# VH-VL binders against q9m1h8: the designs that were tried, part 3

Target 1, 233 residues: q9m1h8
Amino acid sequence: MEETMAEEGCCENVESTFDDGTNCISKTEDTGGIESKRFYLARTTAFEMLRDRGYEVNEAELSLTLSEFRSVFGEKPELERLRICVPLRSDPKKKILVVFMGTEPITVKSVRALHIQISNNVGLHAMILVLQSKMNHFAQKALTTFPFTVETFPIEDLLVNITKHIQQPKIEILNKEEKEQLLRKHALEDKQLPYLQEKDSFVRYYGLKKKQVVKITYSKEPVGDFVTYRCII

## First folded at step 15 (VH-VL)

Design M2
Fold by ESMFold2, look of step 15:
Structure M2 (fold): chain C 233 residues (1-233), chain A 122 residues (1-122), chain B 107 residues (1-107)
Amino acid sequence: as target 1 above (233 residues)
Amino acid sequence: EVQLVESGGGLVKPGGSLRLSCAASGFTFSNAWMHWVRQAPGKGLEWVGRIKSKTEGGTTDYAAPVKGRFTISRDDSKNTLYLQMNSLKTEDTAVYYCARDLYDSYWYFDYWGQGTLVTVSS
Amino acid sequence: SYELTQPLSVSVALGQTARITCSGDNIGSKYVHWYQQKPGQAPVLVIYDDSDRPSGIPERFSGSNSGNTATLTISRAQAGDEADYYCQVWDSSSDYVFGGGTKLTVL
């Protein structure tokens, strides 16, 4: 068939041999558009991550389009409006808070200010900070003083959801009893399982803790499934 | 504010029976693996047995010296752990501690009760 | 059955460093936990998973584990550290195993 150039509904800031909606947006050097898209992608991934961790997540948040996001939050979203607070499905009294941090360097003072700001939020058992700036060593140390676990994610790590790759292994988290039976069955000691690092992207996505064991099932045609076990370290 | 309070200790003759209780508060008892650990006078700590959480099967395991004589049970509605001791021997004389082994930790005792003394003598 | 061996006693001068050992066959393949027991009191967890401290345990308490020996280290020893110390492991064949205990005396 004859190659046809397509043009539709778009911008005039740069000469182009064809236009589409994506191309028009990129031509304007719109930092607000880039900023809002980054927050949209990261926030959507955060909701998917929280759902996969067992939190009660509104389906409308999972299906929110970029245009709908922008209609609510604008091209330069106010960070406090982006926060996510959802309960754990298995224990609704426990909540997780996701905070989107600004571009300013994150210091001990920044962390303490955040602590004060959230001090009246009853029921928080975990928090995730989405970072746009580096945290110095002292700021990281200050996070350990919170009465609950605080995780950090550079916003760049949330721009895509790693679990949506075409071929993903099946992940099953073993409870304590299942781990014990696995070790007894194979006459293994705790440290003799193969390791999976705490920094591994799957470990961080699921919020897995040290010493948990995951069963990983790979489907591989034509030879079929194979199973491995990994202990978080 | 975790509390574990043992009770039911006392003097009993060899061959007798005794039932210990451990009242728990300040945590979700139904999720914890619960243990009995004993300490003979002037001696070290010795694991007696455990009962897993019901959500993980609720099964029991015992140290060899007590297997077949001791039975561990739990009542999650009363937050209470029990140790039924039958066919008692003088070597069972000890302080018996109730100990907590959390569902998300791996096989150590993060909190202990104050213990109850069991004396087995003629 | 799996066995753990501890020295019966260890002495340390006030302000100095005490080291209490726990020996077992290939203990380095296991996680070692440590308990402090003062006279007439219940045991208290002071180290878990070889080297981790529960909340409220001062950083003066530390632990290590490799090969056939785990070590509890108490730096800047205080009079209040005088107690019996027990190591403990889980073993896939023997379940929960305690060492015999070590009496720490702070001089």
Scores: ipSAE 0.612, ipTM 0.882, lowest interface PAE 1.5, mean pLDDT 86
Fold by OpenDDE, fold request of step 16:
Structure M2 (fold): chain C 233 residues (1-233), chain A 122 residues (1-122), chain B 107 residues (1-107)
Amino acid sequence: as target 1 above (233 residues)
Amino acid sequence: EVQLVESGGGLVKPGGSLRLSCAASGFTFSNAWMHWVRQAPGKGLEWVGRIKSKTEGGTTDYAAPVKGRFTISRDDSKNTLYLQMNSLKTEDTAVYYCARDLYDSYWYFDYWGQGTLVTVSS
Amino acid sequence: SYELTQPLSVSVALGQTARITCSGDNIGSKYVHWYQQKPGQAPVLVIYDDSDRPSGIPERFSGSNSGNTATLTISRAQAGDEADYYCQVWDSSSDYVFGGGTKLTVL
């Protein structure tokens, strides 16, 4: 009666401790990469806007890639280097300045400092401030002390060119004669024209003013050109 | 300062002719639309006619009562507006004002001359 | 032809508010302009584009325009406000149209 000892093979469960090396890749959110991208987009849109407003813009600035932008300005651009100063095509003696503001609150002191800094710029007839912070009422009032028109844009408004989402309309501002002829042709009163609000992003992009009448031409291939008129209110 | 100075007014017989002048200063005359407005004694204001800027065609328009008899012209080199009045009638008796209408305005008169009196009488 | 109607006269006590009306068909769809004319003087623009004031015109002068009636309002009337007042519009068929004028008397 041979008792065959059944060898209980101890299958050692090798618990492979998968060391979940959750490498906390600290997403160091490349905050520098995000910031440089924001400035690239805003500056590109600003050049496009200036071109569309009739300023002389170098095509090289419009075709600049993000990589090229970073190569020139770095991941943390100096705000002064981002400035744009271009002449009006119709009058090269008139220049517009685009200034990129910092993240600090804009105060009367900062506006005055800017005024002093740009005082040596000859031929400035307009300025655009690209804002990364809110401007208080006192700082806004201080902008009226400049001898030329100052426009303000939140940087967020320049991250996307609004005209690229619209079939790149041709904009023409009517003179007084053209406006009169338009009203006569259609037997319209001045206030009966379709309108755009002054606060509209389209109006702001093109720098249109209250009471201007604009001809807007949309080119739709193959159907042709569609023309509409709008009064700014 | 913007100035408009009318001259050439006077006494004329019915059927006669008279030429008024308006000398402009203190602004870019060539860019402005220029007008004549008249006022009969003890009456209201009446638009006579206009001339547009040369850049906007330089065309003229006239009120119905003076159409075919009056002619408006301008000499931008002299900053002067003219009103040639022919076939004058008694009802044309008025103070004649020159007035400025800016190219960027909504068809109003922002500056007026002091006027010149035209009297049409037998 | 387009026509503008004004009252012949308006009276106001010193320091009170005068209102001069200008009526026209659908005048609210037009811009209305106002002129002051003192005796023996040229007209002076006092309101343009319904409610805007030229430089040098006191804040006491204001304008409004709606429906068929535009109104020139002169608050805190002064003796120097005694004048004739004319409304004016541009019309596509009639060009430049004046109202008949209103004589303002300050009492």
Scores: ipSAE 0.747, ipTM 0.945, lowest interface PAE 0.6, mean pLDDT 91
Fold by OpenDDE, fold request of step 16:
Formats: structure tokens, sequence, C-alpha cells
Structure M2 (fold): chain C 233 residues (1-233), chain A 122 residues (1-122), chain B 107 residues (1-107)
């Protein structure tokens, strides 16, 4: 009885060439139209991202058209009105705030002003800053003074939802037991897991953290589900 | 502040039994994996066993030298870890530490108790 | 079983840099953790995940891990650094494994 050891072929590192879809914003729209469109896209992606991170998002915000967005916010939206504040589905007492920053350089003063402005927000456990300008080192350091995690996204990174280009995979963060079982099952050391870099757009979109292991499920009809695991490094 | 306080150590004869306790405070005990680590006099650290959080199955694992003789349990309502030691041997003489391994940590012990001495002697 | 090997002792002059090694087969593929134990005290985590420091641990403590050797480095050694140091890993077959410990003497 020849036990045919099935050579499980080394899954080639599919370098997902993320086609930088940022170029599809046609230059021909009026400057006000361009600005409103950028905010629309970024805000929509932010809602999608928050949904995918497990926050409670109103479907009406996800289905909002550009025309409706312009009707509500105008061609030159007030940045404060663009803010998103939604609770975590698993813990409604925890809220995340998304703040759209202006085009001015972000300074320590700007960060402090924001800190004061949001100080009355109860239940904030995280914040996302959507940046239209570079943040200096001092301002970045000032973000560490918040009592919760602050993430920063260049607005350009939110103009396109990266998950729409990668077939909207199901993401599951493994707990410690599941991680241990995975390592044991495959006789792998922790550092031998295929990895994603913390700076990766996919990692950032889902808010994944260093040393987390994620189960990524791709559904391909009719072939079924493809499952892969990645460690965040 | 995180605190772990071991108790129940003492002198016992070979073949005897002893139960150690570790009282935990300053953190959500129910979410932590809890461990026993021992140190024989003048020797190094030796992992004894662990109990996982209830949310992650609450299963136990033991080092080979103590397997079948020692039992780890927990009472999350009392924030207490236990080590039941049966069929004790002279080689089990050690300071026994309880240690925390948090759910978000990666298989290391971030807090230790002061330890309790177990002496197995005729 | 997976095994970790440490030198029995290391000596360092006051203000100098101590290096304590921990050797294991392909240890570079594992995360290494380090504990300090002073006489009559419980162990204290000083380095986790090769190089990360817990809160309250001085920057003088650093870790590295590559190949078959992890290293705890203690720069600007102080008299208070005199202790036993243990490396530790998790292994898929052996679970939690400690090194034999290294006695650091500050001269």
Amino acid sequence: as target 1 above (233 residues)
Amino acid sequence: EVQLVESGGGLVKPGGSLRLSCAASGFTFSNAWMHWVRQAPGKGLEWVGRIKSKTEGGTTDYAAPVKGRFTISRDDSKNTLYLQMNSLKTEDTAVYYCARDLYDSYWYFDYWGQGTLVTVSS
Amino acid sequence: SYELTQPLSVSVALGQTARITCSGDNIGSKYVHWYQQKPGQAPVLVIYDDSDRPSGIPERFSGSNSGNTATLTISRAQAGDEADYYCQVWDSSSDYVFGGGTKLTVL
C-alpha cells in the first residue's frame, strides 16, 4: 500500500499587484465637484471599512449616491459634518470617531484643538483621522496623548476601497487558541506563517495589528472557499 | 495593579497530595491563560502546566514530568487558580509560581506571583 | 523535546555591556522571551517577543534573535542588574520551554 505523500505544493507568493486605482478621478470636473467627490469616496470607504471592522453602520450611509451626498453636504462640505461616529457592534458603549482633516498642515496645535473638541464625546475608544496634508513628527507624537488608539489615513488611501479589488474576502482574527491550533496543525513556528506587513493597505483597512493572525476566506463560485492565513508583522 | 498570590505550599511526604492556590487581582482573570511554573532549589525555571481561558475552551496542558499526577483548575468567580498535586515525588520539591499569560499576549508570562514552597521529603 | 541552552554565568564590569545568549535549534523562527530573577524573588519579564520591553523595563535592556541564537543585551550594566536571566520560548511540540538560566555578575 504505497502511501502517496501528496506533495502539498508551495503556494507561490501571489504578489497582489494592487492596481493603484487612484488615477480614475477625471481631471475635468469643476474644483468644487472634485472636492465633494473626494470626500464622498473617502467617507463611503470609511463607512465600508468601519462595517468590515465590526462597527454598526447605517446602510443608508453605504448606499448614499454622490448626488445625494452633494445634496446633503454641498459641493464644499463642512469637515465637521463629514465626521462619522459609530458604535462597535459587539460593544455599543465603544464608539469610533472618523475625523476629516483640512488641507492645512497638521500641527501639534491642530491635534490639541481636536483633542479639546472631542473631549466631550463619551465612549470613544478609537479615532481615525483622514488626512489631506502631511502630519509632522510633533503632531504624530501628540496623537499618542489621546486615551485611545488613533489611526491616520491619507485621504487618497480611502478614495478606493481596496477590498472591492480583492473579491471582498471574509476576514477573521484568530484568537490565541486558534492561532496555537493553526501552528500545531501545520507544525509551524510563529515566524514561519505567511505574513502581511502592518503598513499594507489591506492590513490598515481592516485595522489589523502586529502579531495578529488572520484567516482570510475567498469565496469563488463554483470552486468554493479558499482559505489562507496571514500573520501581521 | 496586577497581583498574583500563591498559597498552600508546605511539607509533604512522598506519595502525598497537596493543593496550591493562586489568588489573582487587578485584571480580568477570566480572560487570562494561567500557568504554573516551578523552580527546584538552586535550579532553573520549569513549566508545569497551564489552563486556558473558558472562552477559549478552558483546556489544560501539562509538562511530561507531572502529567497524570497534577491537575490545574480555575474558579473565575473567585479569581483563583489551583494546582492539585497528587503522588508527589521528591523531585517535585520546588517553589511553585503562578503566572499570567494574557489573551492578547504570545505565550509568555508577563506577571508572576511570589511563589509558594513545596517540599516533598520523607 | 525542544531545548534552550544558556551559559551558566556571565560577568560584566559596571557600566559595560553584558550579553547573555540563548541557543536553540532554529530559535530565530520563534519568539524569545527573557526573565530576570533576583535572589529570593519571582521572575520578572524584561523582554518579550525577541525585542519588546514591558513598561518599566529600562531601555538598557534589549533583545535580538536570529538563526540559532537569541541574545539579551544589557547596556550600561548596573549593580542592580546582577541576577539570573532565563530565556523562554513556546514550541509547538514542547509547549513552554525555559533555558537553564544565566547568572549575571556585575563587577
Scores: ipSAE 0.749, ipTM 0.945, lowest interface PAE 0.6, mean pLDDT 91
Fold by OpenDDE, look of step 15:
Structure M2 (fold): chain C 233 residues (1-233), chain A 122 residues (1-122), chain B 107 residues (1-107)
Amino acid sequence: as target 1 above (233 residues)
Amino acid sequence: EVQLVESGGGLVKPGGSLRLSCAASGFTFSNAWMHWVRQAPGKGLEWVGRIKSKTEGGTTDYAAPVKGRFTISRDDSKNTLYLQMNSLKTEDTAVYYCARDLYDSYWYFDYWGQGTLVTVSS
Amino acid sequence: SYELTQPLSVSVALGQTARITCSGDNIGSKYVHWYQQKPGQAPVLVIYDDSDRPSGIPERFSGSNSGNTATLTISRAQAGDEADYYCQVWDSSSDYVFGGGTKLTVL
């Protein structure tokens, strides 16, 4: 009966004080950095969109760097300071307002509060709401109570300017004369033009309306330019 | 409020001439396409002609029955549309309306004047 | 030349639905506009782009367009709806074309 003395090997706790200053860089995900970047991108795209819609935009706003943006607005921008109000180039009495909404659900109460807040703004003929949350049906209906057109954009749709992609076609809006000439030239009726949906990202970016006709030019090297026309429906 | 007011109607002999005017207010006249439409007594509406906005070329078009006899012009500084009618015929007897075709609209008349009566009679 | 055909007259009982037709070759490929004209008055736009209503026009007025026929529908007809109604289109060859007009009588 060999009592195998289990030698309790004293594992000497060598407290190797490896002061490995593994600075746990707490990835404090600079949530503020991400938020400020999102607002920067969205606001920049909004200015570009407004320019392309024929509004008067200061070039300094278009050339603003992220660093400069953060220096002006901080890492956690106040939403009211982000607002854009610019006149139409063709009619300086008409202004468009861009409002950045918070992350809270947008309710009828929120829309009414906004309506009251902007009621003193003279010359508003349009408004764009940049959304960070979903808008319910009641809030959407409340937008129709404004005396001018209100457009809504998820902030995600403004993080990238869709017109800056290398492969994007050139879009030109036909005036009334050009549309008439197009229809006459081809002996076409208005409804016989190929369609572009009103919900299309380009249609929304340019603020195109139903029955407007756009000239779309696709450039493909070495084949050259391909031109098509689309009517907004 | 948009207003269109026609004037210059009256009695004229066959072969005579008459000039109608339409005074516009309540909108940016220079941006609108402007039309003349007529209505013979107890008859339907008949398009006479149009003038486009200056920004759209300011060109004119006329219905076949009046082509070569009628001339449409505009003075944007006075917000006034004109219809010069020459070589008038008895068939030209009608109430003449000026009508607006908005730049953003597509080939319909959203506002009309009250009209002015032109009577061509011997 | 492009032509639009309307019935000369339509009658409707008070509170009933009136339908005024406008026929033209492939008119469904065009946008149709409608005007109301009361005696001694200028025409008033009541429907544009087949089915859209100008501000101030009652919801009782509606439009449709398909195939060779456009229709103006006036629901719950009122005595004040008694008028001449004209359809109108734009045509690439004929420019602005009116129908012959329809007299609506409210009985």
Scores: ipSAE 0.726, ipTM 0.940, lowest interface PAE 0.7, mean pLDDT 90

Design M2
Fold by ESMFold2, fold request of step 16:
Structure M2 (fold): chain C 233 residues (1-233), chain A 122 residues (1-122), chain B 107 residues (1-107)
Amino acid sequence: as target 1 above (233 residues)
Amino acid sequence: EVQLVESGGGLVKPGGSLRLSCAASGFTFSNAWMHWVRQAPGKGLEWVGRIKSKTEGGTTDYAAPVKGRFTISRDDSKNTLYLQMNSLKTEDTAVYYCARDLYDSYWYFDYWGQGTLVTVSS
Amino acid sequence: SYELTQPLSVSVALGQTARITCSGDNIGSKYVHWYQQKPGQAPVLVIYDDSDRPSGIPERFSGSNSGNTATLTISRAQAGDEADYYCQVWDSSSDYVFGGGTKLTVL
């Protein structure tokens, strides 16, 4: 019998104290105002990214305004309060954690501290680190000790959601069955599709892995849609 | 801990029938594609067939030598894969393995059961 | 139907490098997977997607695939590497195809 609390355990850490308002006096022109805006933009993009990856994201988080964000988190937010933990819609026992890192260099000690801090979180299957500084080689190696994959994003890459540009084509991710049917339909083998690198920005946005296939639809009125398929490599 | 345990092997006469089971544990069975692979004594591995996950259609495919005689099914509530073998021939004599083909892996077997022996002879 | 060919046997001296080939028409367009099978045991995946290793497989095992030939390479061969090795592909017309197997003997 399975009575797990996996989907509540991480999300319950979102309870936070209110912004006490003591820092609001200078927010219009100080570095605190700029800092809170950066976190707001990155956090909003992170929620949109998680929704697009198939996680259950509350609509209120997607529509949160800057002033509402500042009311809750203040002009210089405590980074732990910014964390995001949401379950995967297809398997609610699986959760993803998004952690906002500080401006100090990320060391092996800080990675080990994070590992200990999250070791009690039940059901984590993935983690995203939002970075404000570079990681040295030893810190990067330490990330591999987690029992799940850890992705990193510089905060600058999350200040704008790349999928919201009107020039962007429509992207659809194929499941394994859809990929198989595509290859059979066209009498193709796996390596005979055009490639996309894992480092491509939309590949990173969706967290796509090698051998996944994306359907890309270019809409150019009035001539209609053009469809191509790309395989992650 | 992933486990696949086959059962139901034994001796059967040509033309007879036999049903194999594969009990699965330690992973989400319902989203995996499940396969049967056989190995005749002293010979190599031969793919028998598969059943896809229900979320991806739940359809089956079979190797030519067994098509029309063998039926693969699954019971996700029991985490069990089945192979119904009808009209058995002596060349069906083999160890039968169940094997896992994960939903996010592309067409290889990352885990195998220990196998169950089927002997077809008079 | 699509076929894979492997040599029946390969011998390697202890501590040396063994190479086991798997030949097929344009096999380089496919991903090749390798299984190790010791006597009386089930197969174990040792290489997938041409060159990737599952967790727990030592880095002595490596793979390559180009043109019409894929190769499993076992460096610093140990007595425990003595086994049968099978290559396998997926083919858009023939589905799952295994090679005939290669017996690796460590001298």
Scores: ipSAE 0.545, ipTM 0.854, lowest interface PAE 1.8, mean pLDDT 85
Fold by ESMFold2, fold request of step 16:
Structure M2 (fold): chain C 233 residues (1-233), chain A 122 residues (1-122), chain B 107 residues (1-107)
Amino acid sequence: as target 1 above (233 residues)
Amino acid sequence: EVQLVESGGGLVKPGGSLRLSCAASGFTFSNAWMHWVRQAPGKGLEWVGRIKSKTEGGTTDYAAPVKGRFTISRDDSKNTLYLQMNSLKTEDTAVYYCARDLYDSYWYFDYWGQGTLVTVSS
Amino acid sequence: SYELTQPLSVSVALGQTARITCSGDNIGSKYVHWYQQKPGQAPVLVIYDDSDRPSGIPERFSGSNSGNTATLTISRAQAGDEADYYCQVWDSSSDYVFGGGTKLTVL
């Protein structure tokens, strides 16, 4: 939507001559600055999230400044250029794709078009859609047609990286061997660990799957450190 | 397309040695835990042992009947799993399968090779 | 030393429901996996994590696990379901443990 409801163009309202065009230009420039900053913040958080999930992410992407971002992508970035495709470090044949969606509502047609666009991308095992609009129920159901997991994040949820909050406990994700040793050490079976729901905010941030185990370290004054283990359910 | 192909089976006298191979393709071999499972003729499945992925320590574990006699190794550059079998007994007669236990799956075998027959008799 | 017990054989009429049990002490605290093995072939995973199906396994295969018994259920049994079935768990003391196997006969 535009701030002035300009159905015929990109300006607020058709009024006279080039004066309306000048207003459109200045508003577009201002809108572009806000738009580029939102994409920069969300894209940076996405790279941090992918790194924290174990994907191979170039350090240059993590340290990119807003000024550098704007030099590469402009003030109104082309969405396809913002896409991220990186391999899983532990299994380089598996790749994840991050797609930045436009402001138009996501429909079944949109999902099918996306499916066609990525049909040649060999090795995709997961996809993240960064949304700027609501996705109706039918479009959500259409996401299940992909042969891999598809996650969605509203762009607003990526403007701030939640893991940088100063009071968050330390989170360490156990690999399979570490989980096995934990269970053997305590003579526990897989289902005997305390649970954590898969829809928890930090579970979604890390993309944790069922049966993965996290080690949570709470540092609390004056009691000191407390360690617990939780299994995703 | 995932494939596991065992080879090296045959007839061996008691006390002898044999080396089995399992050639893997269609997946990232270096991240998988790889196992040997055997099946005596007309009998059930019996776990023999495993080797963990290199990134998780690359260590081996064995079932009690084969400890000290069998050695599992892997060559990630050739995508190949090995089973060195020494001091063979008639009780070791079985079809030997290699099986995949993925890094993100918890302790089950999602793909099996066709097996190779080892016969230990005089 | 963890042990799993399965019946040696189970028979089911064509089109009916077969149930194959796997018994073990507190097996409900573990995840149970099931394999199908047809004569002369390698085992094939049909159920993992108690009740999940790999791609390509029809929904008429299902599983449950509670207490001391896990059950593989095959509804609308077909002639092609005739096979040996093995349950398997991971145990913190015994590692990978298989049941003795159950021969399913479709009559």
Scores: ipSAE 0.550, ipTM 0.865, lowest interface PAE 1.7, mean pLDDT 85

## First folded at step 17 (VH-VL)

Design N2
Fold by ESMFold2, look of step 18:
Structure N2 (fold): chain C 233 residues (1-233), chain A 120 residues (1-120), chain B 107 residues (1-107)
Amino acid sequence: as target 1 above (233 residues)
Amino acid sequence: EVQLVESGGGLVKPGGSLRLSCAASGFTFSNAWMHWVRQAPGKGLEWVGRIKSKTEGGTTDYAAPVKGRFTISRDDSKNTLYLQMNSLKTEDTAVYYCARDYDYWYFDYWGQGTLVTVSS
Amino acid sequence: SYELTQPLSVSVALGQTARITCSGDNIGSKYVHWYQQKPGQAPVLVIYDDSDRPSGIPERFSGSNSGNTATLTISRAQAGDEADYYCQVWDSSSDYVFGGGTKLTVL
C-alpha cells in the first residue's frame, strides 16, 4: 500500500529537540528518507564521474535536486530505475552501465543473474556496480567472466564528489606523450616514478589504468606551488 | 580483427627512393602510435621510427641510421601509414614491418612485412 | 646507447622448460616485452610488461624481470615453440631497443 498520511509515520524535525522515550510521534525507523538521500548523492556523483570520464551525460541529471529526485523515484527508489547507461562521447557505440545493488550479500548467483539480465545490451564496454554489501571471494572472481571491465564502488565512496573538496591538490592526467616527455626530462624509466595504487580514490574516480601518470599540484602560500608525479600500478 | 598490411617493397639501386604503405583496419587508427621496424636478411629486429597520434602532437622520431633520409607520415582519413625512403643504401636492405603501439611502448600487432632490396 | 643482450641459441628437450635471458643495465627498472618469430613470419607478442600474456598465449609462457636480467620461460616445450625470440624495452634515452634474438630449438 501507499502511505499518504505523514502523521502515521516518522516525524521529520531536524531543528527541534527530539521527543523523549516516553512519547514519540516519529517513526521508530526512518529508512526511506535516508535511503533516498544516499541514492541521490551516489547517483549524482556517478553522473559527474561519468561526465569527467568523457561520457555523454544529460545536464539535467547533473543539476537534479534531492526534492526533484524524490518526486521521480520516491523515498524508497526501485533500484532498476536508478541504473545509468550512457555512451562515450568520443565513440557513441561504446556504453557504460551503472547498476545499484541491493543490501543482500552479493554472491556468484547474484553476479550470474546480472550477467543474464544484461546479455542483450548492445555496445556495453564497461560496467560499474554500486555496492551496499560485501562481495565474497567467489562473487569477485565471477566478475572477471564479463567480456568487459567491471568496477565496484561501495555506495559510501560516492556520497561526496572528491573532486569538489576545498584545499584538495590539483590533479591532471598525463597522456602518453606527456608521460614520455616527463621521463626523458628527468632521465627516468617507467618504474622509477613514485606509485599511486589503483585503489586510491582519485584513481578510481577517473578509472585510471596501470601505467598512466598523474600530475599533483599542491598550492602552498606564500611559497607557491610544488608539483609531484605518480604512476598508477 | 586488427590487421596491418604493408606494400610498396621492391628492388632499388643505391641512392634511389621508395615509398612503403601500411593499410590498417580493425582499430581506431588515429589514436595509435605507429612504427616501422625492419629486419635485414638473417638478422634481428631493428626499430626504424614512429609517428605519434595527431592528438598527441603527430611528431616523428627516427633511429640514427635513417634520420634525415626516411620520413614517416600518416593519413588518418585513409587509415594508412607511410614510409618515404630516400638516399637508400645497401644496408637498408630488409623486410620492413609496420607495428602498432597502442599502450605504453610495445608492439601488440605487426604486419606481414614487405621486402626492400637495395643492390647495384 | 642502451643495449640488450640475448644468447644466440637455446636448446630444450620436448616437454622440458626453456629459459631465454635478456640482459641489460638495470633492466628491472623497465618493462620487458617478448616476441616470437617463426621463419618467414612476422613477430608475435607473447609477453608484455614483464609477465603479462596477450589473449591467446598459453599460460606455459611466462616472464620475470629483476636486476639486470629478464627471463622468458616456456614450460612443457612443444615442437611449435621452435622460433626466434626477441626481448624489447623502451628506454628514456634510446627509445625502442630490441635484443639480438635467441633461436630456440626443441629437440
Scores: ipSAE 0.533, ipTM 0.859, lowest interface PAE 1.9, mean pLDDT 85
Fold by OpenDDE, look of step 17:
Structure N2 (fold): chain C 233 residues (1-233), chain A 120 residues (1-120), chain B 107 residues (1-107)
Amino acid sequence: as target 1 above (233 residues)
Amino acid sequence: EVQLVESGGGLVKPGGSLRLSCAASGFTFSNAWMHWVRQAPGKGLEWVGRIKSKTEGGTTDYAAPVKGRFTISRDDSKNTLYLQMNSLKTEDTAVYYCARDYDYWYFDYWGQGTLVTVSS
Amino acid sequence: SYELTQPLSVSVALGQTARITCSGDNIGSKYVHWYQQKPGQAPVLVIYDDSDRPSGIPERFSGSNSGNTATLTISRAQAGDEADYYCQVWDSSSDYVFGGGTKLTVL
């Protein structure tokens, strides 16, 4: 009677350390710890996104650790303190505002209150709302009353920077001249370029608009660099 | 509000020269591609030429009928676009519009135009 | 050279729908823009990028572009819509190209 000792395969909890130094949100953290960590991750990603969009971002904000974040903002951050307001590098008169919304349902009333609150901000040309709840159709419509473009991001979309992968292509946004030269060089029409949709996570991250063209460079050893172009539709 | 105001139109003899100006306001002029478009009396719109933004090379392009005779320039410090017209012909008689191309290859704002009449 | 063809004139009864066509080789692969010009006035952009409307342009104005034909549609035509309408494209070989224009008459 050979007792086949069933080797209980210890599921080693492979703590998947993400290469970005962010630990997985463990279920064992208290509610405050989880909340602060979520805001930390989202805020960090927002700064990275703004940097990559050409805004002037302080490197200290990009290098902030979770511990430092908690030291500054606490375990239950005040949402207003989390706000980011930075100028565009190419035009310092143009500023973007990032607003972190609460867990409460976003209503027309809340959008209007926000509109009033930010009405005194001079030089705002764009705003990003980081959402923790679903926005209804009426609230969405109320965003169109702002004198500038308002983008919305579920906070979950900012918990991980989509551009932080081991094999990240180099992304370059073409200016109008470069786009024209590209089309002329290849005898292409505007709509004949391979496309990316506006809803694409990459497009949203970079804040790309319709008809913009991105140059994507893939580096693959030993083959070298592969370049492709995509137009936003 | 975006405004474009053309000036410098008038009567000129064939072979003569004229310089048009377009004063721009209400936007960052230096970032815009600027164009001249003309319309002969009772005719359609005809693109004359463009000048790109300085940040994008500041180069000029011209329609075939005016190439070598017309020169487009800009003074970003004055928010002014220019059209130097040399060796004018009777077929150059038109209302000349300045127009902004701020996005991709369309004219979102136009001036009211200035009339150029080339006649003996 | 790239060319755009428009009908010389289109008539529409008051409150009806007008359609103005702009034809060009593979125009569907380009973005088409439309301008309204009233007598003695400068052109005004009414549609850009086939179907997008500038601020201040009524929803009655719409655009489409496919194959070899772009169309400007003006629903519920008003007397104030009587004007010349021009289509325009950018072409890699011909740069900025206008159609010949269409006179819209509202009856």
Scores: ipSAE 0.790, ipTM 0.954, lowest interface PAE 0.6, mean pLDDT 91

